# VHH binders against p53848r504to814, part 15

Target 1, 311 residues: p53848r504to814
Amino acid sequence: TYIMAIFNATPDSFSDGGEHFADIESQLNDIIKLCKDALYLHESVIIDVGGCSTRPNSIQASEEEEIRRSIPLIKAIRESTELPQDKVILSIDTYRSNVAKEAIKVGVDIINDISGGLFDSNMFAVIAENPEICYILSHTRGDISTMNRLAHYENFALGDSIQQEFVHNTDIQQLDDLKDKTVLIRNVGQEIGERYIKAIDNGVKRWQILIDPGLGFAKTWKQNLQIIRHIPILKNYSFTMNSNNSQVYVNLRNMPVLLGPSRKKFIGHITKDVDAKQRDFATGAVVASCIGFGSDMVRVHDVKNCSKSIK

## First folded at step 3 (VHH)

Design h15 (framework vhh_h_nbbcii10_fgla)
Fold by ESMFold2-Fast, scan of step 3:
Structure h15 (fold): chain B 311 residues (1-311), chain A 124 residues (1-124)
Amino acid sequence: as target 1 above (311 residues)
Amino acid sequence: QVQLVESGGGLVQPGGSLRLSCAASGFTFSDSSSYALGWFRQAPGQGLEAVAAISGSGGSTYYADSVKGRFTISRDNSKNTLYLQMNSLRAEDTAVYYCAAPRYSSGYWVFDYWGQGTLVTVSS
């Protein structure tokens, strides 16, 4: 199981004028210490650099501002002689194709896109042009300002183009008997699958794609827990769709799954609304659960404490 | 193990000055000289707000607009201590002041280590 550490380069909520007080040298030294701590316990570490807040209802930094804040840091990390470059994997948290393009130029390995290409239609083309790059295809609905209003997964209905669904080694009748309990994960899998097919149609390769069901994005805290428990369904999920008089098989089975439960509001609900410091301990328990149910990668704010949950 | 302890708060009249100190134990500023350190405050009935921050190198500082020109943040890595010099204090500066440090990779908006706070009351 891989651990992905979050590094926020420019959290606008701290600076009243949007000014960044941490210089790049200080940020790089922080990342070096993070990597040393992670590599004491793991063979490699993934650093996920974010230059723009993706919190629901947040005001987004401009594309130019996001580039200014994230790209020089990624470049500095790759040029550092104090890091074992063969053990440090770099990810950028962005939904913007132009930001992704600039990050690829300076040595990023992964594009972590919370929108699954929904927010920027050119994203898949950028990923397709760079077959060495991994792409995290995350599930959400709407946009940053509306996603929390779209967390309604009550009725499960296959779309006009979706004909049948399958779960490996499971009778469909058994799934139908549990319809009300599995409607959420089936809807998430269906919507991920639709984005997956669009990515493939744009030239992205299956081996480039990691799936993230998007904990906290267009989902309530109870829905986040249901997704975690139903990861085995997602990892064995497939369906057929009818497109242009041709039936296409959409196979999500055995795709790597990333979960990012770290410091989402639902952790506070699980732990009775504790402060941010105590959420790190609670996150460790949720991370252990995610791994137990089949997560291949976990995205966290506190690598050292969460690493104890990863065998 | 990791602790941040604030001191220097108290009662002062408008126009007065105070110097807050934050002593760290369980980790050293020489090991964390690359980490940004900050001061936050929470006034009665209000939310937590950032007051000032200083980069690991000391080359960059941030100040909230309400305190610019009146407050000065500094750090002494050899003494493992962060300071906030507060001048020309106003009634609106009345708050519990917290020292904060990140563990690493959390950024300045998500400080993982917090002190218990020191009360500053500006009143005649």
Scores: ipSAE 0.000, ipTM 0.118, lowest interface PAE 19.0, mean pLDDT 70

Design h16 (framework vhh_ozoralizumab_d1)
Fold by ESMFold2-Fast, scan of step 3:
Structure h16 (fold): chain B 311 residues (1-311), chain A 119 residues (1-119)
Amino acid sequence: as target 1 above (311 residues)
Amino acid sequence: EVQLVESGGGLVQPGGSLRLSCAASGFTFSDYAMYWVRQAPGKGLEWVSEISSSGDYTKYPDSVKGRFTISRDNAKNTLYLQMNSLRPEDTAVYYCARHRYGSYTIDYRGQGTLVTVSS
């Protein structure tokens, strides 16, 4: 299991202090320390740089501001002689195709898109033009201002375009018998699959895509726990759907899955922790559960505690 | 073939100073973080200091903080440890060591240099 460490270059991050915005040199030094800490226990480290808050109901930075915050930092990381470049993988947390395009020019390896292409229709074209780039396709609904009102996964009926669904080692009768227990993960899988097909139709390759079911995006805290428990269903999920008068087979089986449970509010519901740093102790237990249920990558704020959990 | 060769150890009185050197060869020295570690007779290895590959970041345990300074010269492939205000409890064999990425351990260390602090 891979560890993706979060570095927030945004004034809206609740875990960040104002000192992270001092200058590029200060931020680079913080990243060097983070990499040093991670590389004590891991053969490589993935750093996820965010220049814009994706918290539900947050005010979005402009594209120009996001570029100003993130691109010079990525460039500085890649030009640093202090870092073992062959062991540092860079990700940018953005839903904007122009930001992704600029990040790719300066050496980013991964585009982490919380919207799965929903917020920017040109995203898939940018990813398709760069087949060496990995794309994290995340699940959400609506937009940042509406997503927390769209957490209704009660409908156990298949969507109108969905014709058949399959879970490895489970026939249709068994799946129907489990309808109340699997509605959430099936609906998430179907919606991810629709975005997946859209990406493939735009020229993105299957090997470029990691799936993120989007803990905390358009989901209640109880739903987040259900998703973690049902990762094996997602990793064994496929279905057929009608699209433009053709039946399309959507295969999500064995795709890499990323989960980001670190310091999410739902951990606070379980432990009643208010302080994000106090949630770090609980995050280790949740990360262990994610790995146990089949997560291939975890996105975290505290690499040291999570590193101990995967040993 | 990775080689680390320490020098500069010796007998010194309490309150005195010594400067240790480590000559590195057989690898790209500037790519690796480096450590000084020590071992007192009958005890395990103790971390004494660390330095990033560029030399811009250093760390020390409380036992030596303010008294010891680690530095490096990447052009000369040399690691240094300046030891001031030495105490009898600093008596140990001192090793320079290369950091192993992805591990809680060092991958190479030298043969060591003995530092004895006594009157």
Scores: ipSAE 0.000, ipTM 0.121, lowest interface PAE 19.6, mean pLDDT 73

Design i01 (framework vhh_ozoralizumab_d1)
Fold by ESMFold2-Fast, scan of step 3:
Structure i01 (fold): chain B 311 residues (1-311), chain A 122 residues (1-122)
Amino acid sequence: as target 1 above (311 residues)
Amino acid sequence: EVQLVESGGGLVQPGGSLRLSCAASGFTFSDYWMYWVRQAPGKGLEWVSEISSDSSYTKYPDSVKGRFTISRDNAKNTLYLQMNSLRPEDTAVYYCARTPDYYGLEDYFDYRGQGTLVTVSS
């Protein structure tokens, strides 16, 4: 199981962005320490660099500001002689195609797109032009302001366009108790599948894509728990749908799955812990459950406590 | 500027009752889930209660269930905690807290007040 460590690039409050060499040196030193700590326990580490906050109390960074925050740092990481470059995988957390394009130029390996291409229609074209790049296709609904109000999963996501559904090559209609109990994960899978087909149609290759069911994005705490428990269903899910008088087969089986349960509110609901730092121990237990149910990658804030649950 | 200001704490005898209030300002109170959390002397923060933006959901841990009631008045931007059958172990600083209603919920709460002290002792 791969560990993806979150690194939030310090907000650049100055209009000249990226001219602060002292800030970049400090951030690089923090990343070097993080990598050395992770590599003590693992053969490799993924660093996920975020230059833009998606929280409601944060003004969205402009594209230019996001580039100034993230791109020089990624370049500095790749040029560092203190890091074993063959063991450090770089990811950028961005929904903007121009940011992804610049990150690819300076050596990023993964584009972590929280929107699954919804927020920027040019994203898939950038990924398709760079077949060596991995793309994390995350599930959400709406936008940053509305997603929490869209956590309603009672209907089939794609409605009457869905023709047939399968788990482990078995028609779900033939599986006792599965249809009603799995509405959430099937809706999530259908919506991921729709974005997946859009990506493939734009030239993205299946082997570039990792899927993220989006814990905490357009989901209640109970729904987050249900998704974790139903990861095996998602990893074995396929369906057919009608599109423009053609049947399209959407196969999500055996795609790598990323989960990011770290310090999410739903962990507090499960354990009754309220302090984010106190929840690091509880997060370790949830991460172990994610791995036990088939997660291939976990995205975490506290590498030291969470990594112990992997090894 | 977001502000949460708690009041209503004090010294009370075991078996007594207190009603805490939290005055919210600087944001659209009616859009947010709200929380009461507490910190007893020498211990970490403990979740006490939560309430949805429209009051349709409330939740409590077993330690206070049946004794505490969370409520809100969206017209007055005020959150309440009615505490009955108080026990010495309820002694703590009580905080009103808000969580983002949007993306990722990375932090449990993004704002909390200064707290109000509740001491349950004879």
Scores: ipSAE 0.000, ipTM 0.139, lowest interface PAE 17.0, mean pLDDT 74

Design i02 (framework vhh_ozoralizumab_d1)
Fold by ESMFold2-Fast, scan of step 3:
Structure i02 (fold): chain B 311 residues (1-311), chain A 122 residues (1-122)
Amino acid sequence: as target 1 above (311 residues)
Amino acid sequence: EVQLVESGGGLVQPGGSLRLSCAASGFTFSEYWMYWVRQAPGKGLEWVSEISSDSSYTKYPDSVKGRFTISRDNAKNTLYLQMNSLRPEDTAVYYCARTPDYYGFEDYFDYRGQGTLVTVSS
């Protein structure tokens, strides 16, 4: 399993050591330290650089400001002689196709898109033009201002377009016995599958795509826990749907799955602790559960506690 | 520049009620999710309630659910916590808190007020 370390390049971030309004040189030094700490414990590290908050109801930075915050930093990381470049994998956390284009020019390996292409219709074209780039297709609903109100999951997420469902390690009859308990993961899988098909139709290749069920986005804390427990269902899930007068088979089976449980609200509900730093050990326990249930990558603020959870 | 100022704390008997207020300044209050958190003597911070920027969503832990109500008045830049059926274990310093506008969906706070003490004792 891979560790993806979060680095917030927005003003006012202090989750990763208390940086605030830092210049590029200071931010690079923080990243070098993070990379060295991670590489002491692992053979490679993935750094996920974010220049714009995706928190529900947050004020979105302009595209120009997001580029100003993230692109020079990514360039500085790639030009650093203090880092073993072959062991540092760079991700940019953005839902904007123009930001993705600029990041690709300066050496990112992964585009981490919270919206699964939903917020920017040009995203899939950018990914398709760059077949060497990995794309994280994340699940959400609505937009930044509405997603937390859309946590109601029903049996007909794609309406009458869903024709057949399969979980490959159980037959359809066994799935029917559990369907009331699996509505959430099936809805998430169906909506991911719909975005997946749109990506493929735009020229993105299956091997470029990781899926992220989107812990904390359009989901209650209890739903986040249910998703973690049902990762095996998602990794073995397929369905058939009608799309543009054609029947399409959507196979999510064996796609890599990323989970980002680090310091999310649902961990605070479990521990009754709202301080993000104090939740790091509890986050490690949740990360261990994610890995045990089949997560291929975990996105975390504290690499040290995540490392204790990795076999 | 960002300031959060709590008021309304005090001594109350078990079963009583108190209403806390938080006056916010130095930022566009109407665009931020807001929180009440508390710290009891010898314990860590405990999340008490949260409210969306437009009041369409509120959430509480089981320990206060049904007894506490969070609300806000965006025209007055003020956050409130109505506390009913108070219990001795509700004794704590109560803080008004804001989460930062930073990348990633997280619950740590960039600003808290000075706090207001609530003591529930006979």
Scores: ipSAE 0.000, ipTM 0.155, lowest interface PAE 13.8, mean pLDDT 74

Design i03 (framework vhh_ozoralizumab_d1)
Fold by ESMFold2-Fast, scan of step 3:
Structure i03 (fold): chain B 311 residues (1-311), chain A 122 residues (1-122)
Amino acid sequence: as target 1 above (311 residues)
Amino acid sequence: EVQLVESGGGLVQPGGSLRLSCAASGFTFSDYWMYWVRQAPGKGLEWVSEISSDSSYTKYPDSVKGRFTISRDNAKNTLYLQMNSLRPEDTAVYYCARTPDYWGLDDYFDYRGQGTLVTVSS
C-alpha cells in the first residue's frame, strides 16, 4: 500500500488547524521533513502537490497562479540533495492540461486529476504523449460549483447505455439480489468506465491509469462510507455498453484504486464530540478501513499517524 | 460575488462577553458549513468553532469549549459567535470563514471575511 501525502500550496490551507502558507524555501523544508519522517517508516513516499483548491464551490486560482504556486516547488523538490530521489514519488493535483504539462517538464511522476478529464479536454492528450506518467482518474460530476448538488445516484444514470454487468466470482443472479444496495458503487464504476474508455480512445494506456472513486466529490458522507465498503465490488467490476452503434467491454477489474479519506468534516460527523486530539486516531481508522477493503493507495495529510494505522 | 462581513469586535475586560456577527451575501448561505477562526498577534490562524449548514452539528477546540457558542440564522444569512468569560489569550482578529457543505475534503477556507478585532485587556 502506497501513502500519498497531501501538500497544499494554497494561501488559506489549514490542514493542521491554523498554520499559515509559507514561502517556497519554508515549504521545501516542510516537505523534506515530511519525506524523512515517511521514509523512516516506509520504503517510498508519494507527495501530492496542489496549487489550486478542488473543494466544491471553491474559488479557482488562475492557471498562471496555479503554475506559480506549484511548479517551482516541484522543481525544488526534484533538485534537492537532501532527499533520496529514487524513493520520492511526485504527484501534482491538477485538472488543467497546461499545468500537467509544466509539471511533467520538472519531474512529476503522477497527474492526480479530480475531474477524470472532465474539466479540460486536452488532459488525455497530454497523458497519452507521456506514457511514463501515471494518471489518477477520479470520479466526480459536473464542475467545482455544481458537484455537491449532483450527489443523487440512481439505477438509470447510465442505464440506457449499459447492456450487462459482472462482478468477478459473482454471477448475475447474486448481483441482481444486491442491485438496490449497490446502486452507488455501480453508478460510480460505470461513470469511471466511461471516462476510462475516453482516455483509452485518446491514446492513454491502461497501465498509466489508477482509479479514484472520489470520496467527498459529488457525494455525501454516508455515500463515502458506502463506497469504502464496496471497494471490492469496484475492483472486480466489468460491464458492456453501447456507444455509437458499437458494443464496448469496460473492464475495471484489478485496476489500482486510490482512496482519499476525508478530513475534519467527514470524520467529525462520524465521531461526534471527539476532541481535536482524537481527530488523528479517527482518520487513521478510516485509512485502515480503506486498506482493509482493498485500496492500493491512500491520500492523507498526516503521514506519520496514518502509517501507524496501516501497520 | 461572495461577501462575508464581520462585526461586534472591540475592547473588553477579562471575564467579559462579546457577540460577533457575520453577514453573508452572494451565495446560498443555508448550504454551507461555516467557521469562526482567529489570528492572535504574531501567531497563525487558529480554528475556534464550526457549524453545519443546518446547525445540527457544532464543534469547538478545548481552548474555547464551554465559553464560546456558534450559531446561525439562515433566514438572515448571518453567523454568530457568542464569547463569554473572555481571557487575555482570546485577543485576536476574528474571521468568518466558509467551507462547502460537503464531506471528505481538506480543511481550508474558500472565502474569509476581512476580520474584526477583539482585544481582551484590563
Scores: ipSAE 0.000, ipTM 0.187, lowest interface PAE 12.0, mean pLDDT 74

Design i04 (framework vhh_ozoralizumab_d1)
Fold by ESMFold2-Fast, scan of step 3:
Structure i04 (fold): chain B 311 residues (1-311), chain A 122 residues (1-122)
Amino acid sequence: as target 1 above (311 residues)
Amino acid sequence: EVQLVESGGGLVQPGGSLRLSCAASGFTFSDYWMYWVRQAPGKGLEWVSEISSDSSYTKYPDSVKGRFTISRDNAKNTLYLQMNSLRPEDTAVYYCARTPDYYGWEDYFDYRGQGTLVTVSS
């Protein structure tokens, strides 16, 4: 299982109990420490650099400012002699194709796109032109200003275009009833599948794509828990749909799945159920659940507790 | 428009107490995790305390644990920081801040107020 550590390159970032300086040298030193901590317990680490807030209703940094915040840092990481470059994988958290282009030039390995190409129609073309780049296709709805109002999931959210659904693993039949209790994960899978087909049609290769059901994006905390429970369904899900007068088979089976459960509001709800004083332990338990249900990659703020729950 | 307005800072002797307040407006206060952060002259921002939307969870760094208490009144859209046993090293501008909590950006805040100065001097 891969660990993806979040690093915020925004002006107002701060660590729990630590100070933060927005200069490149200070940020690089923080990343070096984070990598050394992670590599003590794991064979490799993924660093996910974010230069722009993706929170609902947030004011978006300009493309130029996002580039100023993220690209020099990625370049500094790749040029560092203090890091074992073979063991450090770099990801950029961006929905902008021009930011992705610049990040690729300075050595990023992964484009982490919360919008699944919805916010920037040129994104898939950039990924297609760079077949060695991995792309995380994340599920959301609407846009930054509307996504948190769109958390209503019904059977066949893609309408009557869905012809037939399959869940391929017998172990999944021992979970919740596929008719009613799995509406959310099936809707999410169908919408991911639609974005997946569009990416493939634009020249992106299946082996470039990881899927992320988008915990916290267009979803309530209870829906986040349901998604975690039903990851085995997503990983064994396929369906057929009508598209442009032809039938298309959408196969999500065997695609790597990323989960990012490390959000304060989500974890706060979990700690209320267990023990509010043990948030760090509870975070590790949630990560362990994600891995136990079949997540191939976890995106986390607390690498140390995550590492203990995996090992 | 999101607004956070801090008050309650001032000059206090070592060992003294102060209570800071933050009046929030322009958003549903009860849905958000809230922070107190501080900045001493010439230093970076330092996290001081955090509180969950319903007050069930609070966290403090060791430097203030046992001396500072964060609380909130969701009916009044107000955040508080009770500071006891103040030390010269607590001298800083104190900001209340709202954190993005719907995604993976725990160590970032979107909005903060103008700040209130706390000076601890004998």
Scores: ipSAE 0.000, ipTM 0.214, lowest interface PAE 11.0, mean pLDDT 76

Design i05 (framework vhh_ozoralizumab_d1)
Fold by ESMFold2-Fast, scan of step 3:
Structure i05 (fold): chain B 311 residues (1-311), chain A 124 residues (1-124)
Amino acid sequence: as target 1 above (311 residues)
Amino acid sequence: EVQLVESGGGLVQPGGSLRLSCAASGFTFSDYWMYWVRQAPGKGLEWVSEISSDSSYTKYPDSVKGRFTISRDNAKNTLYLQMNSLRPEDTAVYYCARTPEDYYGLEEDYFDYRGQGTLVTVSS
């Protein structure tokens, strides 16, 4: 199981009473500390650098500003002699193809795209041109302004394009016995699958793709818990669909799955935690559950406490 | 549609007091953590206070701790900020804000909605 540590290079964090954007050297020092803490317990660490907020209805930083915030920092990380470069995997959290291009030039390994290519039609072409790059294909709906209003999942939303569904690695032969209980995860899998096909059609290779069901994006707190519980279904899911007078087989089986439950508000709903540090401890327990249900990668704020939950 | 409407700002002398209100509509107010943030002229946003959905938890930065008090009335869908012992450096536009339902943390509290703001000027 991989640990992906969040590092926000945005000025809209308010935990320290309006903390502003730190200089590159200070941010690098924070990242070096984070990497050392993670590598004490693990053989590698993934750092996910974000230069633009993906929060619903947030004011988006310009592409130029996002580049100014993220690219020099990524370059500094890769040029650091203080870090064991073979153990540090770099990810950039961006939905913009031009930002992805610049990040690839300075040494990122992963493009973490919350939109699954929905927000920038050129993203898949950039990923396809760089077959050494991993791409996290995340589930969401709509855009940043609307996604929190689109958390309604039901059978009629699937449409007639889906022809046949399969859940493998189970002792049941028919999905019908589970249909009412699995509407959410099947909808998520189908929508991920549609983006997956689009990526493949644009030249992206299956081995480049990790999937993220998008905890907290177009989902209520109860739906987030259902997704975690049903990760085994997602990891064993395939279906066929009609596309332009053709049948397409969409196979999501055994694809690596990333989950980011860290400090999500729904953790407070189940534990009644009153402090963010207590939520970090509770997040560790939720992370352990995610791994138990089949998550291959977890995205976290507090690496030390979450790492203690992983065996 | 989510709406947050602040009121109560104005001109006050140093040492004075003001009480800000925020009327919330278009969502289940009692399910959300709520925040007051401010922006002084020519500066970035500064977090001023936060309160849990059930009022069991409140937090303040040192700059206002002991002078400001956040509270809420879930039956009225209203958030309040009582400001005492005001100083010239408290001059700012004050915003009522909420975070996305599924995101909370000391290191990345991002706001998905905020109101239009109410101006507080502390000057003699």
Scores: ipSAE 0.000, ipTM 0.192, lowest interface PAE 12.8, mean pLDDT 74

Design i06 (framework vhh_ozoralizumab_d1)
Fold by ESMFold2-Fast, scan of step 3:
Structure i06 (fold): chain B 311 residues (1-311), chain A 122 residues (1-122)
Amino acid sequence: as target 1 above (311 residues)
Amino acid sequence: EVQLVESGGGLVQPGGSLRLSCAASGFTFSEYWMYWVRQAPGKGLEWVSEISSDSSYTKYPDSVKGRFTISRDNAKNTLYLQMNSLRPEDTAVYYCARSPDEYGMEDWFDYRGQGTLVTVSS
């Protein structure tokens, strides 16, 4: 199981006390401390650098500003002699293809795209041009301003694009127990699968792709809990669909899955505690559950406490 | 259109009190968690307080705990911050901020007002 540590280079982060709103040298020192803590317990660590807020309804930084916030920091991390470069994996949290392109030039390993390519149609082309780069394909709906209004998932008859569904090679039409209770995870899986096919059609390779069901994006707190419990279904999910005048088999089985439950409000609903720092302890318990249900990577704010739950 | 309009800031002597108000419009105020955040001259944003949509939960950092009280009036779409025992280090622009969504979001705000200046000096 991999641990992905969040590092926000945005000026509107107040939940971490504004600690990330600093100069490059100060930010690099914070990252070095974070990496030392993680590497004391693990063989590697992933640092996820965010230069633009992707939270629902937020005001988006310009592409130029996002580059100014994130790219020099990524370069500084890669040039640091204080970090064991073979054990530090760099990710950039961006939905913009031009930002991804610049980050790749300075040594990023992963593009973490909340939109699964929905917000920037050129993203898949950038990923395809760089076959050594990993891409996190996350599930959401609409855009930053509308996603919180699109959390309605209902069971409709199969349309023209979705022909047949399987859970672990079993036709879902034959799984009475799952048909009505798994509408949410199946909708999420189908929508991820549609973006997956789009990526593959643009030249992205399956081995580049990790999937993220997008906890907190276009989902209520109860839906977030349901997704966590149904990760085994997602990891065994496949379906056939019509695409580009052909029928394709979309196999999400055995794809690596990332979950980011850290400090999200739904944890506060469970614990009745909305304090971000106190949620770090609760996040540790939720992270353990995510790993138990089959998560291959977890995205967290507090590496020290959460990493103790990961072997 | 979401609007948050702060008022009540001003100059006050150390040990004094101020009450800030935030008038919210353009969304269903009673459904959102709300925050007060501040920015002192030359410093980053600092979280000051938060309150649940129904007022059943409030939280403060140690720097203001016992001195500041957050409250809301959902019938008036108004958020308040009662500030007592003010110190020079409380000098800052105070912003009313809306939680992006209670449904699994990070502890960030999606909208904030223009701010109201609080100056604590003799």
Scores: ipSAE 0.000, ipTM 0.191, lowest interface PAE 13.2, mean pLDDT 75

